# VH-VL binders against Putative dimethylsulfoniopropionate lyase DddL (dddL): the designs that were tried, part 8

Target 1, 232 residues: Putative dimethylsulfoniopropionate lyase DddL (dddL), of Cereibacter sphaeroides (q3j6l0)
Amino acid sequence: MHSLSERVEQLRLNDCPDWLYLLHEFDALYRQGSDGGSRPIRTHRKRVRDSLALIVEANPAVNDRPPEVKPVTAHLGRALDLGERGAVQGMSRALARVAGRLTWEYGYEKVPKALARKYAYCEILGPRGPICAERLILGFVLFAPSTTYPQHSHKDIEESYISVAGAWSENDAAVHAPGSLILNRPGLEHRITTGDLSPCLLAYAWTGSEERLNQPGMKLSSPRKARIEKGI

## First folded at step 21 (VH-VL)

Design N03 (from L01 with heavy chain G54D)
Fold by OpenDDE, last read:
Structure N03 (fold): chain C 232 residues (1-232), chain A 119 residues (1-119), chain B 107 residues (1-107)
Amino acid sequence: as target 1 above (232 residues)
Amino acid sequence: EVQLVQSGAEVKKPGESLKISCKASGYSFTSYWINWVRQMPGKGLEWMGRIYPDDSDTNYAGKFKDQVTISADKSISTAYLQWSSLKASDTAMYYCAKLWDAWSHFDSWGQGTLVTVSS
Amino acid sequence: DIQMTQSPSSLSASVGDRVTITCRASQDIWYYLNWYQQKPGKAPKLLIYDADNLETGVPSRFSGSGSGTDFTFTISSLQPEDIATYYCQQYNNRPWTFGQGTKVEIK
């Protein structure tokens, strides 16, 4: 009885039309609109698009992760509905198709109590999957209403947010709406606040070295660092 | 405007110690990597290493590991390159350079420091 | 380490000529390539980043192209002030490495 070891063929991106569709929406998201006259924004958008194109062309492995939910994911349905009414409705629709396959995470050893029910993120493309990539991370951040995400920075990662749904602010500088792009240069300290009425859904992209993206670090601002890290 | 100003030319003997400096201005010094690049006489460019001034994190090219020390004083926005014991082969132009981000290109350069090591 | 090979090592051309320099990487580095100009006795200056992006303030006669392993730097119309050595540099992996340089002279 020759045990036909069914060579479980590795799934690849071209075998996963819903993931591919979502990546096309990311491409569209970073292609759409103006850079606001900002060279850093223009450069970042181009890098995201060019990297994504190369990754897609290579037909990367897709390793589905076990789905995980967080308390904040109770707001995902509303966030998606809101997103479908906005400037980036295509992204909301694409995300909705894979919503049950998402692995939501905190990114903390101990999540602060203030964030435990109000925050989570999920990776779509990156070293953790499900779409395998080493030099780009794409994903989503979900906030409940009335959330304050603490001040932090990324030492060796350039981050962008594109608003999908909800109203939010970074560093009290502006209120962002769907379609707005916010760039966080490496080392830039930033705090996020959300409005009281609706959840916020952000698409995010991280660019950086392969080494750093595989071990992303977050530096919390100093005076409360110890307390936050301790979950106090 | 971003400026990197390096210390003046040095003439030393083998075995002597040396510390050269790169003073930065026009940007947040603690937020960007400062790099050192060597150029031997009539030769090309060699990346030596870098420092992140905020936490003094350092990376070296293998060739320069344990051969030099890179440091920074963030209070005066200055990066340093130092030798404990110079060799004749250390004769070169040394440039400090700032990364535009954290990994890609050098958008600003110091004017260079010529180090001459001769008996 | 990633090896960067430039060609040619030197060239001489007339004012107004099109100048082309190539850089080949020992492995696929996507678009992670920069071009620098170094004039005699001066520090290097960034001209092109990410293979094809012109640095601010750099004349439009300079351009870059390519991806993967093969890259091209072009001066569409050589000017007297372009006398310099040009270097490609990869940032795919540390240590970052430079090409050996191309010396450009005017006839």
Scores: ipSAE 0.917, ipTM 0.958, lowest interface PAE 0.5, mean pLDDT 94
Fold by OpenDDE, last read:
Structure N03 (fold): chain C 232 residues (1-232), chain A 119 residues (1-119), chain B 107 residues (1-107)
Amino acid sequence: as target 1 above (232 residues)
Amino acid sequence: EVQLVQSGAEVKKPGESLKISCKASGYSFTSYWINWVRQMPGKGLEWMGRIYPDDSDTNYAGKFKDQVTISADKSISTAYLQWSSLKASDTAMYYCAKLWDAWSHFDSWGQGTLVTVSS
Amino acid sequence: DIQMTQSPSSLSASVGDRVTITCRASQDIWYYLNWYQQKPGKAPKLLIYDADNLETGVPSRFSGSGSGTDFTFTISSLQPEDIATYYCQQYNNRPWTFGQGTKVEIK
């Protein structure tokens, strides 16, 4: 009785249409619209698109992670509903197709009590999967209403947010709408606030060195540093 | 405008110590990596290492590890390259360069510091 | 370390000529390649970043192309002020490495 050890063939992106279509939505988000006359934004968008194209062409491995939920995911349904009404409805719909397969995380060893029920993120593409990539991270951040995400920065990572749903602000500078792109240059300190009425869903992209993306080391800024940067 | 101004040319003997400087202006000094690049006479460019001024995080190319020390004083927006004991083979032009981001291209360069080590 | 090989090491062309320099990486580096110009007695200057993006203020006669392992730098119409040594540089992995350079002269 030759136990046909069914070599479970490694799933690849082309075998997973829902993930593939979600990546197409990311491509569309970073391809469509204006860079606002900003060279950094233009460069970042191009990098995300070019990297994503290379990754997709290589037909990367797909390793599903165990689904995990966080308290904030109670708001995901509403966020998706809102996203379907906006300029990025395709993204919201594509995300909804894989919502049950998402691994929501905090990214911190110790999550502040104030954020424990109001924040989580999930990786779609990156070193941790499910879509395996080393030089690009794509995912989503979910905020509950009335959330303040504390000031932080990424030393060696360039980050962009594209708003999918909800009204939110970064550094009290503007209220962002669906389709808006916010670029956080490496080392830029930023704080996020959300409105009281609706959850916020953000698509995010991280670019950087392979080494850094594999160990992003998310840390909140000390209150002292935050004060100094504000000139207080 | 971003400017990197390096210290003047140095003439030294083997065994002597040396510290050269790169003063930055026109941008947030603590937010961008400063790099050092060596160019030996008539030769190409060699990346030596870099420093992140905010926390003094430092990376070296293997060839230059333990051969030089890169440091920074963020209070005066200045990066340094130093030798404890110079060799004749250290004769070269040394450039400081700023990264546009954290990993990709050098968008600004110092004018260079010529270091000559001779007996 | 990633090795960058430029070709040719030197060239001489006439004003108005098309000049082409190639750079080959020892491994796939995607689009993580930059081109610099170094004039005699001066510091290097960035011309092209991410394989094909022209730096601000750089004349349009300069261009870059390629991905993976093979890259090309082009001057569409050589000018007298273009006398320099040109370097490719990869940033796929540290240590960042440069090509050996291509010296461009005018006949």
Scores: ipSAE 0.915, ipTM 0.958, lowest interface PAE 0.5, mean pLDDT 95
Fold by ESMFold2, fold request of step 22:
Structure N03 (fold): chain C 232 residues (1-232), chain A 119 residues (1-119), chain B 107 residues (1-107)
Amino acid sequence: as target 1 above (232 residues)
Amino acid sequence: EVQLVQSGAEVKKPGESLKISCKASGYSFTSYWINWVRQMPGKGLEWMGRIYPDDSDTNYAGKFKDQVTISADKSISTAYLQWSSLKASDTAMYYCAKLWDAWSHFDSWGQGTLVTVSS
Amino acid sequence: DIQMTQSPSSLSASVGDRVTITCRASQDIWYYLNWYQQKPGKAPKLLIYDADNLETGVPSRFSGSGSGTDFTFTISSLQPEDIATYYCQQYNNRPWTFGQGTKVEIK
């Protein structure tokens, strides 16, 4: 075995207080016992919080990602303003501190024209960074007004969404308030539809096998892929 | 109520083929992995492999790869474990099990199928 | 493959005794560990998932703790119906592996 020389200048989470504060807001958002939810929801919340605590304790690497915008990101400022007026204002403030450093991307192999200007997501913590982790993914999804977005279950991943700002509904059901959580379990498909007048910002978390979370190019590819259409 | 009902006990001779079944009810069969677990007489539990019925994606533990075949029939919500040529060492109890969620723990188990290979 | 080593392989205790079983993983598995009970002639039954969460309907005398590589399963006050073999099982990486089992008997 050969001896290796390492440079000491790798940025780590404790060197990056704005990222750390954003993770504190994710922990608060997922805090156990706060919404009186079902057992699956409570279990998922605990997994996200426990995984996040283990990651934060390890002081992971933070890798600078080139900022990237998408057409929908023109709505980010308004979404953050809405979130600051609501029940989760701490999250909106923390996200605003790093907004210029976010790398926005699409979740499709070939993005549908109907969605190209209406949605994007960014990873905050996960295999791609900026906060590096292999066993948890945290991020945000931003939608323009009047957007319909299909959600699919994944074989080895449990995912959740929590409203940060804006009005939205699932599977043609009632409008969800900021702070509500949707858990995408196997066999329960969700279709997100946003309101007509304001953008919608959701926080998301993925828990799952390290193998599955680390797969490059995780994109929509499913026999159950719903028809993608522009909402109203 | 989630239920996994396995086919009955089998007594076979070495070299014979066998297909045992696990019929599922009470949940969306195509949306969860079905797992097979072996327990040899007097021994512990061994995960053999699993199938995702929606697309027939199959994974095996290395020692069972190419020794058995796992399959499913979505139309009757049934998973199968098959041998093309049984050996005496295949004598064991075989369980099917379902994950509670996408990836974590077995919350539902079949009653087991005892396979005896002798003579 | 991740090796799961349980200790002890068997034990005998009196009704009311505190029973402790340990499980060690050959590599860091975070909290990705479950505990199952198997009574003679029956299928395994999940007792604890993710190291420390009790499954629905499991008596509170059962508990689990640990993370990383070292895990503990405890029965605070052993009852006659707790005669069984107990298995830990990791789900960090495939193949999913079980410990060799700990057989618990009443004295």
Scores: ipSAE 0.732, ipTM 0.870, lowest interface PAE 1.3, mean pLDDT 86
Fold by OpenDDE, fold request of step 22:
Structure N03 (fold): chain C 232 residues (1-232), chain A 119 residues (1-119), chain B 107 residues (1-107)
Amino acid sequence: as target 1 above (232 residues)
Amino acid sequence: EVQLVQSGAEVKKPGESLKISCKASGYSFTSYWINWVRQMPGKGLEWMGRIYPDDSDTNYAGKFKDQVTISADKSISTAYLQWSSLKASDTAMYYCAKLWDAWSHFDSWGQGTLVTVSS
Amino acid sequence: DIQMTQSPSSLSASVGDRVTITCRASQDIWYYLNWYQQKPGKAPKLLIYDADNLETGVPSRFSGSGSGTDFTFTISSLQPEDIATYYCQQYNNRPWTFGQGTKVEIK
């Protein structure tokens, strides 16, 4: 009885059409629309697109991660429904096809109680997978209604959000709708708030050094720093 | 407008200590890395190291590790490069430079500080 | 460390000529390459970032192209004020490294 050691062949992106199509939606998101006359936004969008193109061309490994849910994922269905009605309906539909394969995480060693049921993120492309990449991270952030994501900053990471569903605000500056792009430059302190009627779903991209993206070290700003920046 | 203003030229002897400065203005000093770049006479550019002024996080190129110290004073938006004991081989132009982000390109440079070490 | 090799080390051309400088990386660095101009006695100035993006205020006669290991810097029409040494710089990995430089002179 020759035990046919089934060589489990490493899956690659081209073998996983649902992931590939989701990446195409990310590409579309960062290609569509205006940069609003902003050089930083234009540069960031180009970096995301160019990096994504190089990654896709290389046909990266796909390492499935165990699916994991968080309390906030109870709102994912509604968020996806809302997303399908908006300007980025293609993204919402593509995400829905892989929703059961997502690994939702907090990203913090200690998650504040106020966020434990109202927040989670999932990586789609990055060092942690499932689509393996070292110099770009793509994923989603999900917020429940009436959420306050505390003030924080990224020292060595540039972050962008593209709204997929819901109404939310950053630093009380504006109310963002589906299709809106928000750029957080490295070191920029920011707080996110969501409305009370609907969950919010955000597509996000992180750019930075390989070293930093592999160890993002997500930390909330100290209350003291937050007060100082608010002029309190 | 972003400006980096460096301290004046220095003439020193071997064995002497030296600290040169780079004063930044026109942006949030604590939010961007300040870098030091060496250029020996008639030679190319060499990245030495960097500091993040908010938390004083520092990185050095291997060649310059333990040879120099990079520091910053947030209260006056100033970065420093210092030697405990200068060598003749330390004779060079030293530039401070700001990163546009945290990893990519130097969008602003100081005017340079010439350091001459001779007996 | 990533080695950056520029070619040529020096060149002399006439006003109005097309000038091309190449930079080769010892490994694949994607588009993580910048070009700087250094005039005599001055600090370097950023011209091109991310391989092909023109810095604000830089004349359109300057351009960059390439990805991976091979990159090209071009001056479409050389001007007298372009006398300088040009450097490529990679930011794929620390330590960040520069090419050895290309000295551009006018005949």
Scores: ipSAE 0.917, ipTM 0.958, lowest interface PAE 0.5, mean pLDDT 95

Design N03 (from L01 with heavy chain G54D)
Fold by ESMFold2, last read:
Structure N03 (fold): chain C 232 residues (1-232), chain A 119 residues (1-119), chain B 107 residues (1-107)
Amino acid sequence: as target 1 above (232 residues)
Amino acid sequence: EVQLVQSGAEVKKPGESLKISCKASGYSFTSYWINWVRQMPGKGLEWMGRIYPDDSDTNYAGKFKDQVTISADKSISTAYLQWSSLKASDTAMYYCAKLWDAWSHFDSWGQGTLVTVSS
Amino acid sequence: DIQMTQSPSSLSASVGDRVTITCRASQDIWYYLNWYQQKPGKAPKLLIYDADNLETGVPSRFSGSGSGTDFTFTISSLQPEDIATYYCQQYNNRPWTFGQGTKVEIK
């Protein structure tokens, strides 16, 4: 708010070191494990890193967004504590320095009641800002413990998620540790299920055509009827 | 593993209609854009348009819009390129091609269909 | 439409020579550029995607570089089987467009 008394000139990324350092942590996160994984994962990692490097070099505009919280953000402090003690501690520390400036949102026009208290996402870099970009979207998704979230691919984008904190499982299969990457593309869709004892914080990246990433009404994920309990 | 098999060469007269096909196998046909590319004799490659078979969403390059129709039958994993009235200038090789992902590059190509339109 | 201009339109070189082909876009396309090889009588084949990534199974003598508007494709040591026409192609905006092609021949 006290930025209201400042000059009208446009803030840029190089004027905002805490945002810049957070982007450096995104680069490091996507560089980690780049030798492993499938060809789609390696290609996606390189695209995110190359796109981010081009964006940072251009010194883009930074437009503050009103900070917003959601019920799940009560778990953010615990998630950051967990991340600080894990393999991706640099990301957790960088995120902590901007945590009060984040705009947490839902991905649905009408959020399911079962999910309203269990998830939210925030954009860090993208068409909506705060760091303005048209060809890459970066952000975070926060899940409460014991959450199942169905992820669906889009025909025009690829999505990736990398754990910063907390344990999860993919398609009700293997448990993923912090630093693991999930790629959501056609034919490789994933369902995320979080563990019972801790929140789960994921970094995400969207790559795709500029037209699609800038399209009005684009949401992080598509709604679907959620299954609350799995039968045996 | 991915295969795109196109229909055979065609010899036609101006004014005739034509529908050529591209049958896909080895991947989820409905999950990827399939594209048509023209190569006129002795010339380079031109993107004509594409279709997303799951929902029939179709895009055309401006010069080909309203000149051809792109369609798909997902029950038989087949895409089509169709002319209602051929011109001599439609003489070319026509390729179908699959995008590797949602938008970036053509990783698989059909063998081509030679269309000859002469009086 | 984004115009893609290749240079040269043709070249002739000896086996073992280094061959360089350039491609210029009429606007900034970031790294959204691919290179294809088309041998006589055959369909195009992807060699390089995203300016500098070698497609699986493509020999390491092929490489690409560049960003923005100026891109380079290189064959480090020309082989007899490399006789083909090479095309660059942008995917920054529809319609996706190709360069006019560079025909490579052996002397």
Scores: ipSAE 0.617, ipTM 0.825, lowest interface PAE 1.9, mean pLDDT 85
Fold by ESMFold2, fold request of step 22:
Structure N03 (fold): chain C 232 residues (1-232), chain A 119 residues (1-119), chain B 107 residues (1-107)
Amino acid sequence: as target 1 above (232 residues)
Amino acid sequence: EVQLVQSGAEVKKPGESLKISCKASGYSFTSYWINWVRQMPGKGLEWMGRIYPDDSDTNYAGKFKDQVTISADKSISTAYLQWSSLKASDTAMYYCAKLWDAWSHFDSWGQGTLVTVSS
Amino acid sequence: DIQMTQSPSSLSASVGDRVTITCRASQDIWYYLNWYQQKPGKAPKLLIYDADNLETGVPSRFSGSGSGTDFTFTISSLQPEDIATYYCQQYNNRPWTFGQGTKVEIK
């Protein structure tokens, strides 16, 4: 009996134009923004762009993940419609081409009941894929209307969000313009609050140590409101 | 605005214990790693380890693990480096340093604490 | 551990000269490299972060370049106050490591 062995070619980013074009839209989002942004914001934007360029040039592995939905994903179609009418329409169109392949998750080990039907995130590029990378995480967060989402800073990680669609505010300031960025700086409290009538879609980026970005279950520990309630 | 003020120079004998301090001001002490760097006389810089004061998460370079203890007191925004039994080879300048952000570069340094260990 | 090798270990140059220091990493560290200046008797001072970004308040005669494993630090026109030891430092992996330093003197 002769045993047969087969070589399976690893799928790579250059084999996957729809993923590659989505990454081009991430690059465009992080290249543009208000002139004269703060030094932390300008530094973060440059790091995301430089890191993404290095990753794309390396033609990384692409490993499909099983598609997953969450209750909030019923709002994705409307969010994409809103994004297509705005200044960041290229991102919305590119995301739409892969929308059925997304793996939506919760960012908490135990998701708060208030958020279970109101948010989810999906990783596009990172240690878990589909586009494999160890030194950058890119993805999307989707919020239902009327959602408040508290943030915390994380050790060894710098985190940003950029508006793709919908109305939202950061720390009580309305942020309506496409390309508006929140940088989650150490020692500052952050809150995202979405408007009443439309869902909100944000692109996110994490830069940080490879060790921290690769930790299994890289998730938020608790929401800000839950900590305040327990601290009272 | 950010300041790291270290304790004064120390002259010690081999076998003695020592705890030196780094008092931080001008930023949220619990939200940034604080690091210790050794410089032996006439030599370069060596990262020794760090602590995240919020949860006391501590990392050491391998050559310093089990040789020193890094700790912090959140209530007074102070980090510490300590030895249970000093050796003559511990004679060096010791700096504390703060990262500018969550992980990348040391933008603020203490003035240094000279530790001299001689019999 | 990632080894950082600087070259030269020391140099002497005249005021106005262009000075170049190189730093080689033992593995690919992307742009995760910083340059520090240490004057005699003083704590180190950050000059350049992420290989090529000048820190606030640092004179424009200082610059950096490189990516991957090979990095260059340049003083375009050496001044008397630039007498110091210069260190590269990587932050790609723990332990963070420094080059051995380059002493710069005026001849």
Scores: ipSAE 0.725, ipTM 0.866, lowest interface PAE 1.3, mean pLDDT 86
Fold by ESMFold2, look of step 21:
Structure N03 (fold): chain C 232 residues (1-232), chain A 119 residues (1-119), chain B 107 residues (1-107)
Amino acid sequence: as target 1 above (232 residues)
Amino acid sequence: EVQLVQSGAEVKKPGESLKISCKASGYSFTSYWINWVRQMPGKGLEWMGRIYPDDSDTNYAGKFKDQVTISADKSISTAYLQWSSLKASDTAMYYCAKLWDAWSHFDSWGQGTLVTVSS
Amino acid sequence: DIQMTQSPSSLSASVGDRVTITCRASQDIWYYLNWYQQKPGKAPKLLIYDADNLETGVPSRFSGSGSGTDFTFTISSLQPEDIATYYCQQYNNRPWTFGQGTKVEIK
């Protein structure tokens, strides 16, 4: 089976091409539109890309987490299909290759009942792995159709979401195109509302102090019940 | 526009207390860390600590911990640096500075408050 | 604490000269490095953030580069108004620390 005398090498990113290629798609996603937008948005995009490049160059450890599903993950296949027909199809293909290994979880100490069946997130890169890093967190959040999700700004981190698949709007405003970014800067609250007929998949990134990002099990306080918006 | 206006210069004797102020305007005061930086005569810059005014979370550099108190009054958008008992070695210029975002760099500085402590 | 060492501690140069200042961190700080200018009697002013990003309104003759432990700040053509002390500052972890400063003067 195995030998106690046998040396077991730590898996590292260069040994894991499917994870590596997914990170290449994150780089591409944050490169898209990098010349446009406000200075805070351009700065944030550059930080994510520069941090990711430094992490990839270091050939970090890969510690696979046990796969985990949530009720919303029943929508993942549809979201990936939708993403393959969009502007960021490379991301959807790369994500599909690791889809069975994802660890979906809730981002709240106590998940609001209204959201329990309508959202979940998974970390791809960060202190919890599977790709280990201390100074950047990357992942995905998946929403069911007709979901309202309040975003909260953080005092020690900067958070962004970028569309991968599906229709969504911010603060009941215009629908955002794939590749659009919401930047959660201090002093702002953002609300995400997804369309009525399809799920929505967003990529997310956290940048911030290593101290803050390395806190185990970072969770939001429970927000008020999420509002479900009627579609047209 | 973002402005940080500090209280005027102070001349004190050792053992006296002092509280200097930094009044902020032009941004959401409670949503950004505000920092204090010391510059002793002829010397470089030293980060002393910071406060997040919304919840009063504070961090101090080790050498300043228990030597000064950083506080804020949200109702008047003002941060404070105070000493319970000044020492001659506290003679310095003191700046307040705002972070541009949650954690990275100081994009706005107060004009400085010169504190002179001599016996 | 992370020590930041600037080189040189002072320099004199002629108007139009290229000026280069080096900053070295005692440990890997990625790109978490800023540059400030402090003119005599004035508060510090941010010039460059995240090692190589020029702050809005700062003249293009200023630039920065580097990653990890070794960083460089450059004034491509020194002007009379550039007489100041320049500081690097890391924000990798608290306490945030500054270099000792580099005093730049006109010959």
Scores: ipSAE 0.736, ipTM 0.875, lowest interface PAE 1.3, mean pLDDT 86
Fold by OpenDDE, fold request of step 22:
Structure N03 (fold): chain C 232 residues (1-232), chain A 119 residues (1-119), chain B 107 residues (1-107)
Amino acid sequence: as target 1 above (232 residues)
Amino acid sequence: EVQLVQSGAEVKKPGESLKISCKASGYSFTSYWINWVRQMPGKGLEWMGRIYPDDSDTNYAGKFKDQVTISADKSISTAYLQWSSLKASDTAMYYCAKLWDAWSHFDSWGQGTLVTVSS
Amino acid sequence: DIQMTQSPSSLSASVGDRVTITCRASQDIWYYLNWYQQKPGKAPKLLIYDADNLETGVPSRFSGSGSGTDFTFTISSLQPEDIATYYCQQYNNRPWTFGQGTKVEIK
């Protein structure tokens, strides 16, 4: 009886409709709306869309990661509920379909105590999967109410957030609503704060070199250093 | 407005050391990579390497590794390219260039520094 | 290293002519390609980034297209001021590499 070692065929994106549809929602998010007259935003949006299109066309491998939850994921249900009411309801619904398959992470060797219960992120597409890609990272960031994410920058990564749910601010400059896009240029120092009423769910995209995206790193900065560099 | 101003033309002999400069203005110097590009007489463009001024992180093309040193002084927003011992083959135009982001295109260039090495 | 091959190495055309330059990459570089113009005695100037995006202030007669390994740079109507050497440049992998250049002259 030759045990037909069932060659577990590598799953690909086209075999995983829930992931595929989630990627379509990402495409829609970066396709829809105005760039606000900003060339950097326009360029970034186009890069995300073009990269995503190429990745999808290539039918990448899908390697499901073990699901992991963090304390903040207790707020995910509420965040999804809120997201379904807003301008990006499609994204919220698509994410809800795969919510049980998400691998939530801190991205720190040692997570700050202040964030341990209030923050987590998950990768959807990228080097770590589940949808395998080297040139683009897509995922979500979840914040509990009344969270302050410390000032940091990305040296060689351009980052964008698209608000899915909740009200939040970056660098105390504005209050962002669902559908809002915030671009963080490489090297830009930014701090995130959330309101006290609701969790915040952000879709994020990282663009950069393959090398950097595989080891993105974060540079935490002292607020004092940032002020000095700005000549303030 | 972003400006990159390079030091003047240099005439040197083989074996001499040289350090040329690129002074940046009009943007946050510490937040963007400065690159050096060589162009030999009548030839094309060659990326030599880059530096991130904030932490002095450097990358070199293999061809130029250990042949030149790229450095920066963030206090005066200046990047440098230096040789410990020039060769005749180092005769070229050298450009500094700023990346628009961190990896894609050079949106700003210095005017170039002509280095002539002749016996 | 990624090799970039431009064609032709040189060309001569009349004012008003359509000029086409091609660049081929030794591997798939998606849209990670830029085009520069260098006039005699001047620094290079960015014309096109990410294969098909016109840089700010660049005349609309310049355009780029392509993806993967094959890219095209086009001047729809050649002008006297367009006399220059044009370079493609990939940024898929370091070291960043340039094509050998295409010298454009006017007849």
Scores: ipSAE 0.914, ipTM 0.957, lowest interface PAE 0.5, mean pLDDT 94

